# Designs tried in a protein design chat: VHH binders against ATP-dependent (S)-NAD(P)H-hydrate dehydratase. Part 12

Target 1, 310 residues: ATP-dependent (S)-NAD(P)H-hydrate dehydratase, of Phaeodactylum tricornutum (b7fxe8)
Amino acid sequence: MKTWNDGKTIAIERCVLPLDASLHKGSSGRVGVLGGSARYTGAPYYAAMASLQAGADLAFVFCAQEATLPIKSYSPELMVAPVYSASDFDPVRLVDDMVNEIGDMLPKLHCLVVGPGLGRCPLVMKAVARVLELARSQQLHLVLDADALYMMSLPVYRSSLKGYDRLVLTPNVVEYQRLFPKSEDNNGESMEDASDEELAAATIVRKGAEDRIIVDQRQVMSCGEEGGLKRSGGIGDVLAGTLGTFTSWHAILLDREAVSTEDLPLSCWTACCAVKRATKRAFDDKRRAMTAPDVLHHLGQALDEMTRED
Key: E = the ipSAE of ESMFold2; O = the ipSAE of OpenDDE; V2 = 0.75 times the mean of E and O plus 0.25 times the DockQ between their complexes.

## First folded at step 1 (VHH)

Design q06 (framework vhh_7qbe_3)
Fold by ESMFold2-Fast, scan of step 1:
Structure q06 (fold): chain B 310 residues (1-310), chain A 123 residues (1-123)
Amino acid sequence: as target 1 above (310 residues)
Amino acid sequence: QLQLVESGGGLVQAGGSLRLSCTASGFTYAMGWFRQGPGKEREFVASISWSGGSTYYADSVKGRFTISRDNAKNTLYLQMNSLKSEDTAVYYCAADYSLFESLYDTPSAYDYWGKGTRVTVSS
């Protein structure tokens, strides 16, 4: 499966949340985005907004206090919660307070996207590691991108998610090599069967001109949809947020016993197809002027086209 | 701030078993056990990640000691079996907010320490 047409029938059946007259607000997906430092406010905004444009009902951003006002200024649709301050110099207080603030919200989420704009402050990463363990204990779907992938390259953080099958990682080729250094890169394909006990259960979305869906270091499908000839900052964040929506829908469908855990890779593939199609539409519209907001603008239209018969 | 309290030490006969506990006053990321025998420097015994997914042991205790944790109780355990006279030491609980694989056996990598519990193995 390389294009949307190759798998759309099964993907619509198993990955797209059906409309239900009994649904209240929040029933079509509640996505959290944990990221956003004082220096990096755009990334969590793009991820959270992408989750809404892809069809989630609610998007929550957990970020630095210093990032809160900029993110709120980008869109009134986002629910933004400051969970730490860069001025807090007590490591125990920072970590415990951050974990408690986020922990109270975890039961209300269907998916937590971690990493967009997070930064690499050691105290913040310690708090994030504790949040990941709490999310795992509650069987919450996780999408790890950007700085959260850096954390997963560290053995101590990586081992905390050993065997977790509700986990999606979104590395590019360079990040993938850091996560799986024994893997062989042959024209962009992972050909080496290397033992990786910690991440064997995770679904890996390896980003590129062709996105590859990998489970236990084996490529199970790919997205060969044409995206466009321009690369733009923030499109990776749009993918992370779109994955947040599709993994939320997977969580809802699992709870309804309508799908299995083995359908998570298909959900990730569907999100990749949506983002590539949105990017192609944005590129056709804007050419060299295309930016991430243009991709966001086309995401809903791309998904409507993908799921609707003309 | 964070306090670690060890318990379970005592006198035990060679070949016997003993279980040490260490209760933390709050959440800990990574934890370990170190020991200091008579006339020796503090040495590594075992360490464990928060999830229990990664454990490390000193060669001298591997196969005899088992490290485990109960995160609901903020408690670390060391099950010591087939005890030898060489295991006689004060055992220290340590907690580290930033355990790296290369630093799990390094005392200076740990931020918090208990006061120790004495284990004496008699012949």
Scores: ipSAE 0.000, ipTM 0.129, lowest interface PAE 18.3, mean pLDDT 83

Design q07 (framework vhh_7qbe_3)
Fold by ESMFold2-Fast, scan of step 1:
Structure q07 (fold): chain B 310 residues (1-310), chain A 123 residues (1-123)
Amino acid sequence: as target 1 above (310 residues)
Amino acid sequence: QLQLVESGGGLVQAGGSLRLSCTASGRTYAMGWFRQGPGKEREFVASISGSGGSTYYADSVKGRFTISRDNAKNTLYLQMNSLKSEDTAVYYCAAGDFLEYLFSGDTSEYDYWGKGTRVTVSS
């Protein structure tokens, strides 16, 4: 297994945007998070805050109108935009209206994280699918988690991302089996299946005690960093947001021709190492009382120590 | 099963150059070079991703050695420049079965190994 120390030299060189006094605000990553229904406001908050704690300059949350005020109440640092209404008391916004509101912001983002707290309203999913198509047309990096993974289990939505190599999916073992039901190996070392070409270009982060980085059903690397012993709600959202930052940095470095598209799996591995190290620190600090906010608190320090030169 | 065959080893003077080749019997993913000097354990030299877009080097060879590959010929290369007496070793070609990246230098990540080619650097 690969630990941070095994790969840190090349990961710092290719995946970490250095602290540079000459950089302007927004130069170190602009992450969007699309999710947050009236019922699930914590997930997009954890993802957006994780992106900021990991080093992104700006985080934007696109959510249900009913979720806007609760999310703003958690942290005023987040830029929160209502883009639909999914309340039973208000009609769901027309697909076109939602797509137009999000579409105006896409050119300003380096990465869009989709799924935390999104829910499964059919009209919302139709709008999200169109947003994913727009993001792809603009070569915007995408991180799909939670309910967006459910969408990718549906053939109608899965096919729209065929061949897209700036795409990261973050399933746990159960979600992975739903995405790749023909896979016989639930440890992430599946044989290549030529019939599953829709997601062949994507980077898959299969979460577990060891996080496995998979491309075209082949394990390309793994994160064996020790995490905390306690499972806590929201840590998956923290990983999604941290991946938002590292994929944003990959987008910036790719645009500067400093790295290749095939460095995206390494960026995902680096994000996994950061979250595992933050989780271990949070667990050592709080033990059984550890929660997702504790992981958030330790994420910045963990990443600083990981990237500091010896 | 996959076979790896190294070639290009020999005797060379300090400061000289030598190019090693490794031919695989079939498709390979990430590949690397390791070496074992007299009285030492096998150590990592360099690795290259399956596509050839990413390369990794041990600190002792950075700036002097260049790893490259020709996937059409299933062949891996190691261009060695500014050779030093401490570069004297048997050089081994290694390949991972399905991994695209083998940057840790851990020998356990490599599934296939060649028999080695000897490089002697004299002064």
Scores: ipSAE 0.000, ipTM 0.289, lowest interface PAE 14.2, mean pLDDT 84

Design q08 (framework vhh_7qbe_3)
Fold by ESMFold2-Fast, scan of step 1:
Structure q08 (fold): chain B 310 residues (1-310), chain A 123 residues (1-123)
Amino acid sequence: as target 1 above (310 residues)
Amino acid sequence: QLQLVESGGGLVQAGGSLRLSCTASGSTYDMGWFRQGPGKEREFVASISWSGGSTYYADSVKGRFTISRDNAKNTLYLQMNSLKSEDTAVYYCAATYPLSYDWFTSEDEYDYWGKGTRVTVSS
């Protein structure tokens, strides 16, 4: 078990972007969230809002046209871009238009979170796969959650990110077993949990009562902060968005030559600590009534307390 | 510091055409054209995304003006056809920080501005 107090000194030094009033608007992290089908609008909202509450300057949601108005209605702080429409299914046009629309924005992002509310439409997944390849070619940090993890479990998409070390995957135990079948007979408590060869360069955040950070087939860190008492819907999306902010900060610090690629797992661990501490604050406030919006409300306060010490 | 330099303005008769250019001293993201006519506030004309894949036009110029860019030359263009006397204005090239969407037409979204090039359309 590792708590925030075990690693906070080095985490603050290497993973937390310093507050700097001289920075341009958008310099403290620009997070994209690719997800939000017509049926699943809450998940990308929670992820995008979590990135802002964790300290990113800007959050952009790329979603179905039909999801756009609902998401905009949840918060005016979010920038929402429709990238495909259910009413116009020409397979070639849908894929090309979606890739072009998202592709125009990729150079402006520090991190792209993919999967919250995405759904499993084959044409949409084909477009997303091309977006992931484009993001990789531009060395953009990626956080894959929910339906994007399902995509990575498919052989046709799995190898496209082989060797990519700016990649974070956020499986729960069931998703982890699907991604890494070698581990199906393990309950995920072994430090010898192996990753698949194609995903060996990725940082794996395996969610649970204790979040495990796995790199190159080994558990390198765990987050044992109290906070998992209630597993409400949407908290996984809050984690994905918070990871978006911390991976954006890693991208910014990496570009400044202040940190190395090997600091990405520590950034992920820090995000896990922030979400668990926010969840504990929310639970202390609301008890059995706690929901994901309560965790969002406490995320900024939790991060402030985590980083306010000498 | 980023500099934008417009060129191609001049005097043209109604129904004529002009091509404006804007050269940037370095890499830009989204870019746009704004104009300010005599005694009027500055208004949006057209914008284009970094890749050139997305373009947006003010209703008053749709079908008459075409925005394009050549990223290898750091140059933005505005092809103006079927010019009207109401198109008389100083035309400004503008560039955003990386985070402005080109579908935002507010001048507040643009951080870098050229000095302008004058277009006069005679009757």
Scores: ipSAE 0.000, ipTM 0.199, lowest interface PAE 15.9, mean pLDDT 82

Design q09 (framework vhh_7qbe_3)
Fold by ESMFold2-Fast, scan of step 1:
Structure q09 (fold): chain B 310 residues (1-310), chain A 124 residues (1-124)
Amino acid sequence: as target 1 above (310 residues)
Amino acid sequence: QLQLVESGGGLVQAGGSLRLSCTASGFTYAMGWFRQGPGKEREFVASISYSGGSTYYADSVKGRFTISRDNAKNTLYLQMNSLKSEDTAVYYCAARTYTYEVGSYLTPSEYDYWGKGTRVTVSS
């Protein structure tokens, strides 16, 4: 499957949550986005808004106190929660308070997207690692992007998600090489704690001109949809958020016993097709002036077109 | 070329138990068990996802059979309890390697590789 037409029949059946007239707010997906530092507010906004535009009912952003006002100013539809302050220098208080604040919300989510705009503060990463362990213990779907992928390249954090099959990672080529050092020419420096086997259960979305869906080092699908001629910043964040919605729908459909865990790669492929089609629509509309907000604006219409029968 | 080798078949009395094993010579994605009884077509028994997180069973074996896998050994198992004369069949191991298509893998056409089969006979 390279284009949407190749796989749309099974993807609509297995990955798209049906519209339901009896729907209550929150039942079509509740996505959390853990990211957003004082310096990087756009990324978690793009991810959270993408999840809403893709069809999730609720989007929560867990971010730095200093990021809260900028993100709220971008859209009143986002539920923005400050979970730490850059001015709090007590390491135990910062880590424990952040974990407790986010931990209280995890049971209410269908998916947690981690990494957009997160930054690399060691205390914040320590708190995030504990949140990932809690999410795993609750069988919560996880999408790791950006700085969360950096965390997974570190031996101290990598092994905590070994065998977790409700996990999606969204590396570009460089990040992929860091996650799977045995797949590159490493001059024999790889050890057992850098083992490719630790992430064998995860679904990998390797971003590129074609997005490649990889499980245990092997490509199972690719998305070859045309995305337009311009590459703009923030489209990766839109993909992370769209994956948040599709993994949330996968979680809901699993709970209904309608699909299997093995359908997660197909859900990821569907999200990639949606973002590429939204990008093509945005490019056709704006041409060289296209930016990530334009892709975001076209996401809902792209999905409607994808799921509508002629 | 991927090869699947089944073992553990044999003669067993009604109400007894058998455990079937299937060892793959390389990586497999989804795996399953199918069976073919005397004068019957090949039918689905059970399937399991790569992680082991999802399992599917034919109604005729649900509650009696358990499918499991050990990825470190490239081995699939079928624990068969409370065996009945109707369970008499040649049992086939089936494996799927990576492809552009995914699903629950309930039909023979969804599998790429097959073993030669192991015979199970339930007497009395």
Scores: ipSAE 0.000, ipTM 0.169, lowest interface PAE 18.2, mean pLDDT 83

Design q10 (framework vhh_7qbe_3)
Fold by ESMFold2-Fast, scan of step 1:
Structure q10 (fold): chain B 310 residues (1-310), chain A 123 residues (1-123)
Amino acid sequence: as target 1 above (310 residues)
Amino acid sequence: QLQLVESGGGLVQAGGSLRLSCTASGSTYAMGWFRQGPGKEREFVASISWSGDSTYYADSVKGRFTISRDNAKNTLYLQMNSLKSEDTAVYYCAAETVYTYYGTSDLSEYDYWGKGTRVTVSS
């Protein structure tokens, strides 16, 4: 499949949560974003705002204390919770407190996006690993991006998600090769030569000019929508957040027994089409001046046009 | 409830080409083509995932037949080239109602079947 028109009928039927005025606040998706360190505050903001612009009702950001004020200043719509401080030097207490703070919120979420702006502090990664185990035990959908992908490349963390089929990974080509070094693929051209039992159940969104949806080392779908000529780092974060919304909708529809777990790759493909279409619209509007906020501005309109019925 | 209607069968000379179509009354997941020749059991020909990105072929047709689909039209195709007398059979369209990543060669995984379209390859 190359473009939205190739699969829109089945995607609308199985991946898009219909607008319904009778639903309670939060019924159309509650997305958590775990990330944001003192140095990297923009990434979790773009991810969380993208989830709202894509149609989620509520977005929560779990971040460093030092990141909370900047993120709150970007948008009052985000529910921002500090879950650790860079100045806390008691390693057991930092890990336990962080896990408890996030763990209390997990039952209220439909999806947790992990990694945007997270950083690579060993104690923070240890806490995140425990959060991922708790999320798995509660069958919570997970989207792992950026530094969370780095964690999954480490043997100590990789096996904790073995067999988990409510898991989405969003690597670029370089990150993909780091996750699957056994692929014997110099540039990602041949993926059939690799096998990986730990992540075989995951849905992988390998980002590029054409986004590839991969399950168990095999491409099952592709998104060839034109995204425009300018690239921006924040657009990757917009994709992560948009995936947060579509995986939340998958979780809601799965709970209603309206779809199967095997529909998750289709949900990911739909999110890719939405972000590419929003990016093309933003690029046509702003050209060389396009930035991630411009993509956010066009995301809702792109999705409305993609999913609207007469 | 789901209905599958095949078309495009007929008489064709050995070495010739023929294209089969199958229209579904609604959205489908993985789809496949199966055939039953005179005095033979129903056998797998080709399958395709809902997205069209994954295809599987029986060794006997690999390189000669191409399966494809148009999801906007709910239509499955089988392009048959270099036809042989051994390809003479009734060709059946099949659809899964349960989503899978890939098509399968296992007849038991298909929930809906068309009535078939006859292909006769003359020597």
Scores: ipSAE 0.000, ipTM 0.291, lowest interface PAE 11.4, mean pLDDT 84

Design q11 (framework vhh_7qbe_3; at its last look DockQ between E and O 0.01; V2 from the best seeds 0.00; counts 0 for: pae E 17.7 > 2, placed apart)
Fold by ESMFold2-Fast, scan of step 1:
Structure q11 (fold): chain B 310 residues (1-310), chain A 122 residues (1-122)
Amino acid sequence: as target 1 above (310 residues)
Amino acid sequence: QLQLVESGGGLVQAGGSLRLSCTASGRTYAMGWFRQGPGKEREFVASISYSGGSTYYADSVKGRFTISRDNAKNTLYLQMNSLKSEDTAVYYCAAKPYGSYWLDRSSDYDYWGKGTRVTVSS
């Protein structure tokens, strides 16, 4: 098993943004989270707050209008932007307005996390697909989780990110099987047009007791850090947001020519180590009562200890 | 089936230079150099990603050694400058055919060469 101590020297050198870079607001990472339907406000909150706790300067949430007040009430630190309304009755106007609102912000982001609390409304998914195409055209790092992984399992959306190497997908075992039904580990579900070729360039974080970092169908790294014995639904969202920060730092370091695109899997592995360590600390503190906010509370402490010099 | 063959070792005076080469019989991904000195455990020297864009060095060789690769020739290089007596060792080429993986653990590498001897005299 690979623990943080196995790779911390190279990971600190290549994946952690130096503090000196944060002289200007937004210099240490600007993370967008696209998600948050009226029913699912907690998931985008956990993802956005995790990105801030991990060290990003700014977190933006793009969500349903009906989700904005609940999310703002959770923390005033989040920049919450309503990008569609459940009361809008014009399908073309809804899609175009949503794409335009988010599209204006994409050049200001280092990473866009898509999926936490997004839901599966066909018109919203159509708008999200156009946003993903715009993000790709701008070479924006993408982290796809939850309902965005569901979108990638659909033939109509799957091919749009073919060959994109600034893409991170965060499936659990069941979601992985739906994305890659032709996998050697999978006897299960069939998908009409699913293929390994379309997502071969992506970095895949396959979540579990041991998180596996997979590129082109092969495990390149694993995070064997001990987590807590209790699991909650929000911890996946915390990982998505933490990945948002580390992929933002990868984008910044790429722009400085300090790292290569091949360092993205290492950035993902580092995020996994941070979340597992935060979860272990939260579990040691709260035991059976542990919830996602407890993991958030310990994320900054875990990262400080991970990145502290001897 | 994959074979790695090292070359370029020899006797050199302290302060001198040597370039080691490792030729692979087929496609490789992440690659590295390890060494084993007399009476010592095998230790990490340097690693390189498939594209050559990412490199990692042991503290003892930073600034003196440079790892590089030529994928068209399936060849890995180690340029060794400012050699010291403590650099005396058998140098091993290692390769991982699965993914771009550049950590310093020998257990992370699937294929190994037979080694090439480097002796640094005083």
Scores: ipSAE 0.000, ipTM 0.370, lowest interface PAE 11.4, mean pLDDT 84
Fold by ESMFold2, look of step 2:
Structure q11 (fold): chain B 310 residues (1-310), chain A 122 residues (1-122)
Amino acid sequence: as target 1 above (310 residues)
Amino acid sequence: QLQLVESGGGLVQAGGSLRLSCTASGRTYAMGWFRQGPGKEREFVASISYSGGSTYYADSVKGRFTISRDNAKNTLYLQMNSLKSEDTAVYYCAAKPYGSYWLDRSSDYDYWGKGTRVTVSS
């Protein structure tokens, strides 16, 4: 599968939650975004807004206190919750407080997107690692991007997700090689499988001109949809948030026993198609002036075109 | 609209104990107790996360008061031991819609009960 038309029928059947007027608010996806720091407020905003534009009912942002006002100023649609303060940083209380605040919300979510604008403060990473363990214990779907991928390159954090199949990672080529260094030296044979065994069940979205969907070191599909010719900061965050919605829909369908865990890669492929098509529309409209907000603007229409049955 | 109803207040001698309850009309998240003594501003007493895993106490009540909750009954509790005359106040139950980093400020809470009076006599 290379373009949306190649997989449209099966993707709509297995990955797209139908619109239904009888459902209560929150029934079509509740996405949390754990990210945002004093310095980086745009990335979590793009991810959370992309989740809404792709069709999630609710998007929460769990961020540094200092990021709260900027993110709320970008859009009142987001439910922004501070979970630590960089200016009043208390290393003894930080980890427990973050874990409890975020952990109390995890049962309300279908998917947690982690990483956009998170930063690499060691205590914040320690708290996030505990949140990831708690999310796994509750079978919560995870999408890891940006600084969360950096965390997964560190053995102490990576091992806690060994064998977890409700897990999506979104590396670019460089991040992928850091996560899977043996893939560069593999001549079709592996002499050591430790790292492969840890993340073998995860769905890997290796981003590029062609997004590659990889499970257990094997490409299982790819998205060759035409995007734009301009690289713009924030498109990766848009993809992470769009994946948040599609993994939420996957979680809902999985709970209904309508699909199996083997369908998660198709959900990820569908999200990649949506973002590529939205980017193409935004690029055709704005050319050199295209930015991530333009992609967000087109995301809903691109998805509607993809899923419309006339 | 979410309603919070306190109960359990009353008259007690110094050194005694009381247990306050607060029943919510619907699901709540983080909850807390505040109090307002005669001629004083409303002050923080204790708070608890939704799961019950995090509790916070004002210094003046640490070791004497215990906050707890029963989410199946939508009920918040405050066990008040070793009461002092300075604990005399109207005690208010408060609730938040979402988790918060700092739970000890009245501005952090969106829903409030009408209060229950506690009088500690010497």
Scores: ipSAE 0.000, ipTM 0.141, lowest interface PAE 17.7, mean pLDDT 84
Fold by OpenDDE, look of step 2:
Structure q11 (fold): chain B 310 residues (1-310), chain A 122 residues (1-122)
Amino acid sequence: as target 1 above (310 residues)
Amino acid sequence: QLQLVESGGGLVQAGGSLRLSCTASGRTYAMGWFRQGPGKEREFVASISYSGGSTYYADSVKGRFTISRDNAKNTLYLQMNSLKSEDTAVYYCAAKPYGSYWLDRSSDYDYWGKGTRVTVSS
């Protein structure tokens, strides 16, 4: 599959959660975003807001205390929770406190997006690793992006998610090469003989001009939807958040026994199509002035157009 | 249950052309062609997405075979040009089930036709 029309019918049936007047708050998806530090506040906002614009009911942001006020000031629609302080912390308690705070919320989520604006503090990474283990133990859907992908490039953390099939990674070309150094040739083409046992069960969304969906080191589909000619900061975060919604829907549909784990790549592909279409609309509107908020603005409309019956 | 019926097979000389058709009894998602030669295992030939926007080919048939479809007619086609003796096989039409996104493995398809025989003479 390349364009939306190639898989529209099956994607709507298998990946899009139906709208129902009888639905309760939260029934259309609860997405958590673990990210945001004293230095980075925009990335987790874009991810969280994207999840809502894509159709999730609730978005939670777990971030540094220093990031809470900025993120809350961006939108009142986000539930922002401080989970550690960068400026005033106990190094002995920080990890446990962070893990406990986030851990208590994990059962309420359908998906946890990890990485946007997370930073690379060793203690925070240690805490995040434990959170990922808890999430896995609860069979929570995970979307890893940005600094979480960096974590996965480290041997000590990479093995923790071995065999986990409710895992989505969203690397760009550089990040992909870091994670899978033998998977692509010099021309960026997939090598069939490449293997990775630690992350083989994950669904990889390799971002680019054409997003590639990879499972077990094999490209299974691609998003050939036209996007914008400008790649602004934050678009990756928008994709991560959008994936949060679609993976949440996947989780809900799994619980209903309406789909299987094998449908996760299609959910990812659908999310890619949505973001590309939104980006195209944003670019057509703003051209060189396009930024991530413009993409967010067009995301809902793009999805509505995608899911309307002819 | 979805039924697939192949047609268009026959005897053709090397270098010749043949067009296969497969008619489905209902709507299908992705579709593909497989073939099984004498004494050989069934092998992937080509596959096509729902809209026809994405196509995949085995290396052995790239540049010679073209897969297409008409969704209004629920029909799949395989245009085979520059045929070789090694193309001799029973050709099978296959349709993709929901929940599977691989396109080049026989296990990825749940619905199969009975096949049509193609014989290429030297």
Scores: ipSAE 0.006, ipTM 0.283, lowest interface PAE 12.1, mean pLDDT 89
ESMFold2 (binder alone), look of step 2: mean pLDDT 84; pTM 0.872

